# Miniprotein binders against Uroporphyrinogen decarboxylase 1, chloroplastic (HEME1), part 4

Target 1, 365 residues: Uroporphyrinogen decarboxylase 1, chloroplastic (HEME1), of Arabidopsis thaliana (Mouse-ear cress) (q93zb6)
Amino acid sequence: SSSSSDPLLVKAAKGQAISRPPAWMMRQAGRYMAVYQKLAKKHPSFRERSENTDLIVEISLQPWQAFRPDGVIIFSDILTPLPAFGVPFDIEEVKGPVIQSPIRTEEDMKRLHPIDFEKLQFVGDSLKILRREVGEHAAVLGFVGAPWTIATYIVEGGTTRTYTVIKNMCHTAPDVLRALLSHLTKAITEYVVYQVEHGAHCIQIFDSWGGQLTPEMWERWSKPYIEEIIHAVKKRCPDTPIVFYINGNGGLLERMKGTGADVIGLDWTVDMADGRRRLGSEVSVQGNVDPAYLFSPLPALTEEIERVVKCAGPKGHILNLGHGVLVGTPEEAVAHFFETARNLDYQTLFQNHVPAEKAEPELVV

## First folded at step 21 (miniprotein; from t5 with Y65L)

Design j5
Fold by OpenDDE base, look of step 22:
Structure j5 (fold): chain B 365 residues (1-365), chain A 82 residues (1-82)
Amino acid sequence: as target 1 above (365 residues)
Amino acid sequence: SDLTQRLEELLQRFWQLVEEIYRLMEEGVSPEEIQRLLDEIEKLFEELENIATQLGDPELAEDILQLFMYIMLLLQSLQSRL
């Protein structure tokens, strides 16, 4: 049965019995690593680093070489597929991602086309190489942005703090926005399948900006499109776990469960035991150590990891941060996190909670 | 450089605000203190973005965005305790 050869992370996502939680970190490849900083100085363009196969593979493997995580996520961006379906963007030194021609009208929508994978070969080739390099020792992780999150960038023309244009479009141009979200849903579905076919063991969907919506607005404008992606992917790739993550998801957990994701990623502001109660036993959880603990003394980090793991329980947990690795995070703390994770044992962590069977007093008759 | 030093100072101020928010989660908070923290965070991130701009470092802009998302989520968690 295909289940015995699954990476530890895939087994956890599927709620299978394993000895310890698998561990990986959001933003586990990044500027906090000296090797990354050295490479980034040599290749200063983020697009160069994220759109070149050799650089993607090298960067994605930096955490693998240093820390041996149970998950190796491809180094990429949620915006990477945009040029492949008709939305060019630039990463400006000053503003981050800039979409020079926002999509806000029906006329603007005519620029969109089906996703062209010839423009994304660097992603597919990178995933194949990563799958080879990690072998059976880790899961290769793909990822995508949720339609609402991607639409936010496209409509706003880049990063936004107010979401004013897209929130207004919900009322002023709802048909245009629905058309955009529907187009993105199709493109992202195909892109998820493409990543799986090229070697991703697991896919994470980031609805990074979904947490900025009210629960009602999220159910109307984000959730249906995520459900459509998950349903379509599950039909085409039934053995691939889907992780769904929203930053600021504490008010959305019950709604997130409805998407059909195998794993709900918790942010660090959610109590893990509460999250487990709210989500129930049929959904796995990911997270949710506060990234700030990576700046704490290593014993405190160990204690927090053990606390989170105990709160999550012995099945269906992927140990992660509740948010990405922050700038300035010590590499030694990340190393310690993964070492701690590797040394965890569920039998040891949960054996001491066998309630002492009350020895029924033998009624000496 | 003067910009790099100022960046380090602002990152230290970020962590001070994080520690303050965590303290306020234990001690309790007023709406006025939340507003003060919002105003301080906005000002801090305006300065951080201006420095990232002047340094020409798009990856720093993403790192700053992640810090912003972090502290705003922290502040939202604090607000939910009101």
Scores: ipSAE 0.746, ipTM 0.912, lowest interface PAE 0.7, mean pLDDT 92
Fold by ESMFold2, look of step 21:
Structure j5 (fold): chain B 365 residues (1-365), chain A 82 residues (1-82)
Amino acid sequence: as target 1 above (365 residues)
Amino acid sequence: SDLTQRLEELLQRFWQLVEEIYRLMEEGVSPEEIQRLLDEIEKLFEELENIATQLGDPELAEDILQLFMYIMLLLQSLQSRL
């Protein structure tokens, strides 16, 4: 229960005094790493890689072994819990995730049931192992998709760039959609608590498609359900910080603060100094280096990391990208990002110092 | 490997578009330039999605979706400067 035993990332999320920002990356385990590619050739099924305890642990620890991030996120998917509450899905070679029986009507809603953690044992087991492996040296992170985001997959039947069915459903069948969102809110709340109870130090909520809504629509169809999750989880897990991230959140930033999340994750299109000013000091921030900088010369990457950290200030900052790692990212750049973060010192970074050899003469009055 | 070569060409085109968007953020942008970028992005992603389909690779399809989300947010940021 001691604050000295909390990982650096948890301390930062709570706004405690620390000497440097903790760092981790969204999508830090994945196909950009040669070691992942080799494992994926041996185990070509994504469902196997994301649902087998030994593989989940191995993959989650690959970036830990290579880069020593301050956070180790479980290798999983926001769709992983769906079969546990009555929504099976497949991974098709052509289409990726497919939900063969979408939920669009009252009759379809009958397939839903309370979340069954017997179908999610691999998540709990993996989190316990990860917690043991990283110990005091890193935070173990769990994650969920927000109800709106999960509902888009369930209603659309898979991945889409347009989301036209659920957008129309807001008008043509709003009571069914509200019932779906309410069921998801309950299931996701229980799944957050489950991950915390099995070892997660911190939970990130992704509203990946919330940025596709106007702010007014987001306030109606996403925010209330996120608020309900956070409220319920804080009663059960008062020591566990919650990070909230939306892809495309520049127009939603102050509204996101209203959810009660402990940390607001900024995408890279938001200027960090502006984001910090708009959010105030009562919440922490995460982000928000543009992932394109991982393709730049290493000195330019260093400069941008330092700029972002200076703009975020010395308290309440979790250094991250403003997006997930992109395909083709050089491993050397990721290593450099984490090495740069480990070598930062807030006291040095924020002081005004000039070189002794070029000391300026005292001004004459 | 022909699909692999084409994929590399399309990824290079992706980064050229990203660099162009950043250049226009610095220089200023017109509605005509926004529409051209939209058209080129849609053409690019139709081809990328077709390659993922031909390869039967759902993880590649997810990577392509991440690229799409990235460049569309960047374009939206450019649009806000009109």
Scores: ipSAE 0.751, ipTM 0.911, lowest interface PAE 1.0, mean pLDDT 90
Fold by OpenDDE base, fold request of step 24:
Structure j5 (fold): chain B 365 residues (1-365), chain A 82 residues (1-82)
Amino acid sequence: as target 1 above (365 residues)
Amino acid sequence: SDLTQRLEELLQRFWQLVEEIYRLMEEGVSPEEIQRLLDEIEKLFEELENIATQLGDPELAEDILQLFMYIMLLLQSLQSRL
């Protein structure tokens, strides 16, 4: 049942008629905020900040307190679940995420086990608190990395620009790679369900590295596993919208629609009107303001937000950036983005827009 | 510090490259100009990573990765217009 109490973001994801687009930003909690920088000076470890319930909640609520976004994403990492299924990692001061023991062989695969949620209680507890703190005023967002994206870190041993080892494994050890991807698919499916059960209203799947594949390689090595996750989650959590995002997705939109995601996230290089035509009316869209506009004069930012919203149309749009908030972004520009979003009205933007009738909450007396 | 100042200079160079790519999207671009931009981006990010390394700041390393992803996506968009 479409509860009249669904957050604005959930209504948009479901293509329901609403008065304005909901807004949130990828990387909306981060170093561009002075409050985050002050917290990070007290707690200098990223793992300390991302694996402690109180710090996760505090950081996740910083943009909520400052800007009142329609989406509050949990402060976490796509790699956070790795230790819970047998892949320890460190965040080195220099290299970022480091996996000291890459998985490249069938023998390495023996280290993997089913996901252990006792190791992830800080995520579940944080989501419960966030759900309480935002109430009905915002959607709590969970997120995960796609199997291909996570496998890239695991196989490469950390961040890579070349993807040489994993691309080679597609040819030299395809059975090992399929086994890894299948294991990750199961673990990520359970982790998505876990996030929903603990208070996530919506889940975003990030296939951040999927855009580095050819369309044929993506369809073979990424898509089937994402489709499996989405199908399994939709069976268990039918009312939870799934957002699917790939950075560099302009060539993949029709294939992304084929995953069964409720929302396709567009990057800023995709024309919103073109993306909307290619995806059709059966799927919602997210995005896609260029993060560079946050460095522009505020009037130019307003005009670009209005342009993107007009191109998306009056239904099934979640306003976002096409990529994460960049370092050095002015807090005032982020504030203005969310203020602009709150002041949008589809009746003003679209002549002859008929809002959905307010389903009066049937007071079940 | 000298490192912080050098970081600011490199971030300014990043934005100059972004502006150059946007201009080339309007004016048109050659394959040789794309290769020049790629080489300049690679060199810029090698220096940025070396500074992040010397500062011991893992969040700066992630911020640099996000800048890299941004400008590479921009460059790919420019390349798609050839």
Scores: ipSAE 0.729, ipTM 0.911, lowest interface PAE 0.7, mean pLDDT 92
Fold by ESMFold2, fold request of step 24:
Structure j5 (fold): chain B 365 residues (1-365), chain A 82 residues (1-82)
Amino acid sequence: as target 1 above (365 residues)
Amino acid sequence: SDLTQRLEELLQRFWQLVEEIYRLMEEGVSPEEIQRLLDEIEKLFEELENIATQLGDPELAEDILQLFMYIMLLLQSLQSRL
């Protein structure tokens, strides 16, 4: 399922033997970097920055050029595909994305249509360019939001902390909500395949709001749709690993494994050794350094990186934060994180767990 | 600017709350301490959201949301130990 030409991140995702963990960071391109702030000042529209091929590529490559992560994720948004299947949105200066025509009824559902990739050419073009630019030195990552997470935005009309409308809809219009989730499942599946076909080595699914459901509700309203996406994608793209991440996932780990994802991303509140035990060795893990360590003295950051890597074990680990990079993070700390990862050696780190070379040949009586 | 200075002060308070939550994870916590922390977090983020509104910057609003998700998960982790 792999070759010597696969990037290190892909090998780790597949559980193959490697000499060090690959590393990348969620939100590794962004406002914590001076170079991004300069570009954003020149191009102040987020829509332009996220939908213009040249800007997407420049932004996505900023952390590559500065830090040489083992993964380069496309600069995009989980809401980016929505207009392509009938859900336009606006960017308001304070609130960010706003869905002016929420979908809450059977009549509203009629606005949905199959995903139209003509509206997403900038994603495909950007992925192709990123694939060429990083070559075999890093994996190119695409990503999507999970159906439940996307549905919260579409039903609520934007970002909310209460989820009152979709929670009520679970009870008052469950068939409409299931139909919406099913439509999203189909659109997101096609969008994952599209990203793979245009250059992505690996896809991350974010269920950002899944951790706020009880485990029983998550099993009912999120897991089946994620499972369907993963099943369809693995059939159509058998060489492409899927990473699955939920913010606040400590109570969901075994259920997340049940989706069939190749890699489970852990948030930073989960003890990595415990997460490894609960998930077993047949699935890989990603994470889970607390982003607060990027504000610590560099030796403390080194110690924590080494602790996390030791806890995850020498197989099936993608080193990452357990959260996205936080505002105000020092660029020096991010550079140190990636340099530390590049200089790790599993043989040295796990010397008691790796067979030693025989110093003397065995004698025969 | 005055808004930039206030933002810096509020971010400093955010990290003070984070440090306090980590300390309480090690030392033990009461329901009264959890409620006090929740109240302080809500006040802090009300002010941060007001600053984001005044600045009209959707990326700052996203940064504030990420901070909120971080500290609320941390507080819930503390609360589950009660």
Scores: ipSAE 0.715, ipTM 0.900, lowest interface PAE 1.1, mean pLDDT 89

## First folded at step 22 (miniprotein; from j5 with S77K R81Q)

Design i1
Fold by ESMFold2, fold request of step 24:
Structure i1 (fold): chain B 365 residues (1-365), chain A 82 residues (1-82)
Amino acid sequence: as target 1 above (365 residues)
Amino acid sequence: SDLTQRLEELLQRFWQLVEEIYRLMEEGVSPEEIQRLLDEIEKLFEELENIATQLGDPELAEDILQLFMYIMLLLQKLQSQL
C-alpha cells in the first residue's frame, strides 16, 4: 500500500488525496533543450547517450534541474533491452534503428533466449543513481514498450509507417507471432521488475503502435500480453504503480482500463472530461494538454492547464501532455507549465464548483 | 546550412497546416478538404524525411516521426466531425 513517504506522483497514481496534480512530460529530456543539444554535439552517438550510465544520468536530470518536474524518467529507448534476449540492433545514420535479423519464422525464433541483465547493467546503475539524486522530491520512472509495439520493430526490421510484414503475419503465421509475443511478455515482465528493483518508483508501458490496430485487433494481439505483464508485476512489485499509454487511444480507453493498469494516459485528442467520464473514478488518468499549447502565449497555456485539471477532477490525475514534447518547443513554455502545475491548489481550483447531481438545495427563507 | 534553412521553412509549413486543421474544426470540413490536407501532409513529410536522410541524423528522423504522429491524429480528429 502507499505511505506518506511516497512521492506525490506515486500518491496520485494510487488515487490518494493530494493537494495538487503531480506533473511531468513525456520526452521532457531532449532536443528542445539547449543543454541537451550541447551534450549531443559532444556525444553524437545516440547509442552512447542511451547506454552510457554517466550520460543517461546527466540527460535524465537536465529537466529536473531546469523545471523540477514531479517525475524523472530514465533516458532510454524501448529497443534498449532487445540485445539482452537475442535481438541485436544498430542505429544507422539514415534509417535509425535497424534489426538486421528480423524474426518472422519458427527458425528465426531459435535466436531468442532469456533476458540477460549483464547486458543491461547501465539501466540498473542509472536508476540507482537517479533514485539517490532525486530523493523524495520526485518519482523515478522506468519504462518499457508493450509486446505488440516491440514486435513491430522485430518483425519489420526497423521503423516503418506501413507495418506490412507484421500485419500479414497476423494472418499467415499467427502461431509464430503469438510465440514471439509470449517470449516478449516474459522478457518485458522481467525487465519491469529489474527496473523497479534498481530504483524505479513507477513504470510506464508504451504501446506506441497499438493505436494503429482496430480495437478488435488490439484485443487480440496486444491486450492479453499487457494484462499478463501487469498481473505478474503487481504480484512481484505490489507497491509500484503502472501507467499505460497508447498513442491514438480515443477508441480504446475502456479496453485499456481492462488491462488492470493503475493509470491510463490520454492523448490530447480526447476531451479530458469525456475521458474521465468513460474511465470512471476508480482508475487514475495522465495527461493531456495538447503539446501545441506550448507554442501559445503563456496566459493561454495557463488557461488550458487549468481547464484540463478541472476536467480531470481532484483525484487520480497526473498532469502531462497528451503527446511527447515536440521539436522546437520553447524552454520558457515548459518552465511555465511546471511553474503553473506547482502553484495549483485543488482546494482553490474547485472551491465553488459542484457537479449538478451533487448540488445541495439552497436555504429558503 | 541550406538544409537547415529548408528544414525551418518546412517546420513553419507544418505549423501552418496544424493551424488550418484547427480552423476547419471550427468552421466545418468536407471529405475533399480532408483529402487535400492528407496530400499536403504526405508531400511535407516526404520532404522532411529527405532532409533527415541527407543530414544522416536519426534523432531528427525521430523528431519528424513524432510530428507526423501528432498531425495525423489531429487530422483523424477533424475527420471524426464528418
Scores: ipSAE 0.723, ipTM 0.901, lowest interface PAE 1.0, mean pLDDT 90
Fold by OpenDDE base, fold request of step 24:
Structure i1 (fold): chain B 365 residues (1-365), chain A 82 residues (1-82)
Amino acid sequence: as target 1 above (365 residues)
Amino acid sequence: SDLTQRLEELLQRFWQLVEEIYRLMEEGVSPEEIQRLLDEIEKLFEELENIATQLGDPELAEDILQLFMYIMLLLQKLQSQL
C-alpha cells in the first residue's frame, strides 16, 4: 500500500505520481560549505566526524538547515562497517583509507566475522535522530558500498587506480575472492536492514569501482552479489526503495536494471532521455546534472536542471547530480539548485507535451 | 601559504583541462590528443596529491579523488567519440 505519508523522494523512487521531482545531492554535506569547514577545523579527524553520533547528525543536517533537500543522507563512509566485521582501517593524511592487513588468502579470511552492530551504534542512533529532525519533510537516506567495491579496498589495502591485486585474484584465487564477496554480501545485507530499521527511508548502494570493470567482469564479479543484497533486502524491507549507483555506468544500464533496484543512478555523461529509454518505465532514475554546472551562471544551471527533468519525464525521477559535489562549488549554486527543484512543477514543465492521443481509427461501420 | 597558492593554480589548471575536453567534444579529437590529455591529467593529479600530502589534509585527498573521477569520466566520454 502506498502510504500517503511517504516522503516525496520515496514516492518518486516508487514511480508514484507527484508534482515535482525530489532533489538531493551526492556529497551534499562537505567542504564546499563554510559550516562544514568550520566544524572540520574543530574536529580534524574524519573518523571522529563520521563515527560520533552528535557530529554525524550535525553534519548530515548542515545541508538540511541550509537548503532543505528532499533527501538527507547520513554523513558516513562506505568503509565505516569494516571494523564491525573484522577489517580495521585507518585514514592516513597521505594515502586516504589504508587497510594495514589486506585479505588475499584463505588464512586472511579467518579474520572476518559476522557484522557486530554494537560497533555501529553511532550509525543507528544517528539515523534515528535524523528521522526525528527531518520528520515528514524529507527522506533519510542510508548507504553502503557494493561487495566488489568494498572487496577492492580490502584486497588492495586501500585506494587503487590499477586494481591489479583484485583483478589477479579473479584468476589466481577465485575461490578466496568469491568467499570474501559472499561474506561482504551477508554483512552488507544485514547493515542495510539495520539502517532501515533505524530510520533510513531509502538506501543507496555505491558500486564506485564497478565502472572500472569490463561489462563481463562486472556481470561475473559484482552484479550477482548486488542482486543477492537487493533480493534479501526487498524480502525483509519490501517498502524501502533501493537506489543503485555506479560512476561510469553508461555501458551498464541494462545490466544494472537486472539487479532489481528500484532506482538506477545515472552519471552525468549519460543522456537522461537515452538512459530513460534504455531502462524503461519499470525502474526509476536518479540524477544526473553535471556537477560542473554548479560553477556556471545561475540561469544556465536553471536551464540544465529543467532540461534534465524534462528528459527524465514526470514519473520515477529523483533529481541529483550525476556525481558528487566538487570541491570549491559555490554554496549559492547549491542553494539555487534546491530552490529551482522546489519551484518545479510537472504540469507546467509538460503542458506542451499533450500525449498524442492515439486517435483510435473510428471503425467506419 | 605557497602550498595553498600552488593548490589554487593546480585547480585552475584542472578547470582549463575540463574546458579543453568540452571544446574537443565539439571540435573532434585525435588519439594523440587523448594521450596528451591523459599525460597532463596524470601529472596534474600527481602534483595535487603531493600538495594534499604536504598539507596533511585527508579530506583534500578525497576532494582530489572526486576531481580525478570527474575528469577521467569526461575524458572517457571524449574517447568514446573516436
Scores: ipSAE 0.709, ipTM 0.902, lowest interface PAE 0.7, mean pLDDT 92
Fold by ESMFold2, fold request of step 24:
Structure i1 (fold): chain B 365 residues (1-365), chain A 82 residues (1-82)
Amino acid sequence: as target 1 above (365 residues)
Amino acid sequence: SDLTQRLEELLQRFWQLVEEIYRLMEEGVSPEEIQRLLDEIEKLFEELENIATQLGDPELAEDILQLFMYIMLLLQKLQSQL
C-alpha cells in the first residue's frame, strides 16, 4: 500500500517527516482504569483475560476508546508463548507466574521444542481483530521479552528480585545457558514474525531485567541474542519497525543502538537531550516522560511533555512514558497526556523566535 | 476492606518516599541518607508484598513490582550524585 496508509507511529519509527510525535503508553490498559476493574471483577482469572480472544480485544481497546492513543498494544504477557515451546507455567495467587519445572540442566533442555502456533491462536486472532478495529487511525503493537529476560523466568521458576540462580549459571553452566538463550532466540524470532503476519504494525522488545546486568555482562549474555532476533526479523519483515526498551538503560544506550533496532526506548532517568546526542540521528527514540508527572498538576504535565518533545527533536520520536503506567494514576492525567500530544505542532515547538506569519501586503497611500 | 485501606496507606507512604528522594536530589544527599532510604524502601515493599500475598492477587503483585522498579531507579539516580 502507499506510505500515506502507514500509521503515524510507523512513520515516526522510520524517521519520516511528520507534524507531531505519535503517543502511546506502556501499560496503558490496566488496573488504573475503572473500566478494566469492572471487567476484571466479571472475569477474575488473569489467565482467562490474557488468553481469551474476546477479552484480549476488549481490554486492548479500552485505552483506545478512552484516549485515542496513536498505538494500541495487544493485552498479553511476555510469558504467553512459553507453553508453546515446552515451558508450561501456572498463575498462582501468591507469586503470580510459577514455572514448576525450571530449565537448568542439559536434561531439562530436552523438554524444549519448536514453537507451536496452534497454542497461540488467541494471539493471532486478537491481532487481526485489533488491526481491523483501529484501521489506519493507530498502529497495532505486538511485543516480546528478550531472551535474557525470558531465561530469568525459566531458570528462576518465577519472579524474583535477586536472580541468583541464573547469575550463577553464567559461571557454573555457561554452555547450558547459551543453549537455552539460543533456543529462546529462535522461538522469539518466529513469534515476532507470527505477530507481524497476523496484524502487528510494530514490535517492541522488552529486556526488563537487562538493566540489572553490568554493561559487559549485558554485551555477553543479552545483546547477541537480541541482535540475532532483530537481524532475522528485518530480513523477513522489512517494513516492520522494532522498538527496543530496557528498564534502567542509562549506561547501555550506545550498546543498544548496536543491536540494529529502529527505535530505542529511553527510561525516564535518562535526560532526553543527552540520549539524543549519544544515539545520534540515525535511530529513533521513544519516551520518556517520568510517570510521576501524571500525578502532578496538569499544567506541569503539559510543560514536561513539551520539554521532552523539544529535547527529542522533530524527527524520529515516539512520545511515551519512560516507564509503564503506575497503579493509582489518575485517568484524567492520562487523557490530558494524549490530548496534549494530539495538539502538538513541531513547527510551533521548534521556532527559536516569534514565528513570522507571512505579512499581508499593506500598502499605505 | 481492612487490607484495601492498608494498601492505600502504604501507597501514600510510597509517594512520600518518592517526594523525599526528589527533595534530596535538589538539596544534596549523604551516603547515610541513601542507606536510610534503602532500608525504608525494603521495609515498605516487604509489607506491600505481604498484602498482595494475603489478597491472593497476582495483578497487585505485578503493580507492586512496577513501583519497586520505579523507586529503585530513582534511588540509583540520587546515588549517582555522590
Scores: ipSAE 0.723, ipTM 0.904, lowest interface PAE 1.1, mean pLDDT 90
Fold by OpenDDE base, look of step 22:
Structure i1 (fold): chain B 365 residues (1-365), chain A 82 residues (1-82)
Amino acid sequence: as target 1 above (365 residues)
Amino acid sequence: SDLTQRLEELLQRFWQLVEEIYRLMEEGVSPEEIQRLLDEIEKLFEELENIATQLGDPELAEDILQLFMYIMLLLQKLQSQL
């Protein structure tokens, strides 16, 4: 039974009737907030901020305190679980994430082990605290990287623009890559379940680099592993909505629907009404306001929010950006976005679409 | 610092390129203009990464990556109109 106590965001994800779309933002905690910048100056290491329970909770709650979003996502990284299954990484000041020992061979695969949650207690403890702090007023969101996205970092040794090594491995070492992806699928599945057991109401899967594949390559190298995660999670955590997001998903929507995700996150380049037509009524949508509108005059931001919400329709919509909050975004615009979202009412937004009852022709007797 | 000022200039140039791409979505675009925009974006992001490097700010590197992902997605949308 869908408990009447589900957060608004969970109700939306499940396609339940609600009065307004719930709202949250990708990268809603970040450098655009002055409180975050102050904390980041005090704690300059990203690893320190993302791997300390008190800092994770404080940062994750900064948007909650400032804007009262309907979703509070844990402050973390998609790479956070890597050390827990045998892939150490550093965040170098220069290069971002660096994996000093890429996995490209069967010999390299021997370094991988099952995920060790003793190394991830800061995530579990943070989720429990966040669940307590937000109470019934918001959904706590967990998240993970998709196997292909994580494998890209592991194989490339960090961030890449070309994806040359991993794309080559699809042809030159497909068995090694399949073994890696299968290992990651298991680790990520357990990590999703761990996040849910510690208080995540909803999980987002980020296939950030999946959009860089052709639809055929994505269907071969990303989709099966995402389907496996979603299926396994749904079996263990049937009441937890799964949001699936790819940046650059306009060509992938019909394929994304096939994953079994409850919610498909749209990027801002997708027309919301087109996305709804392509996905159909059985899948909820998330998004998809262009982050650039946060730099626009507040009335224009309001109009765009209302447009997106109207295009999405009165059910199964989580209002979000189509991409993360960009650097330099005004805090006032983010505040206005959440205020606008809270003031939306589906009855008001859709009332004018009652077809005029055809006046029955007065039977002139 | 000189680096901070240069970062601000490059971020302004980023937004100018975004505005240019949006304009080209309305006016129409040529393959040559797409290539010019690609070359300008590559150059801009090479310089942004070099500044993030010199500032020793890994979080700026992530912010730059997000900007790159944004503008490349925008450019891909523009290119889909060809």
Scores: ipSAE 0.736, ipTM 0.908, lowest interface PAE 0.7, mean pLDDT 92

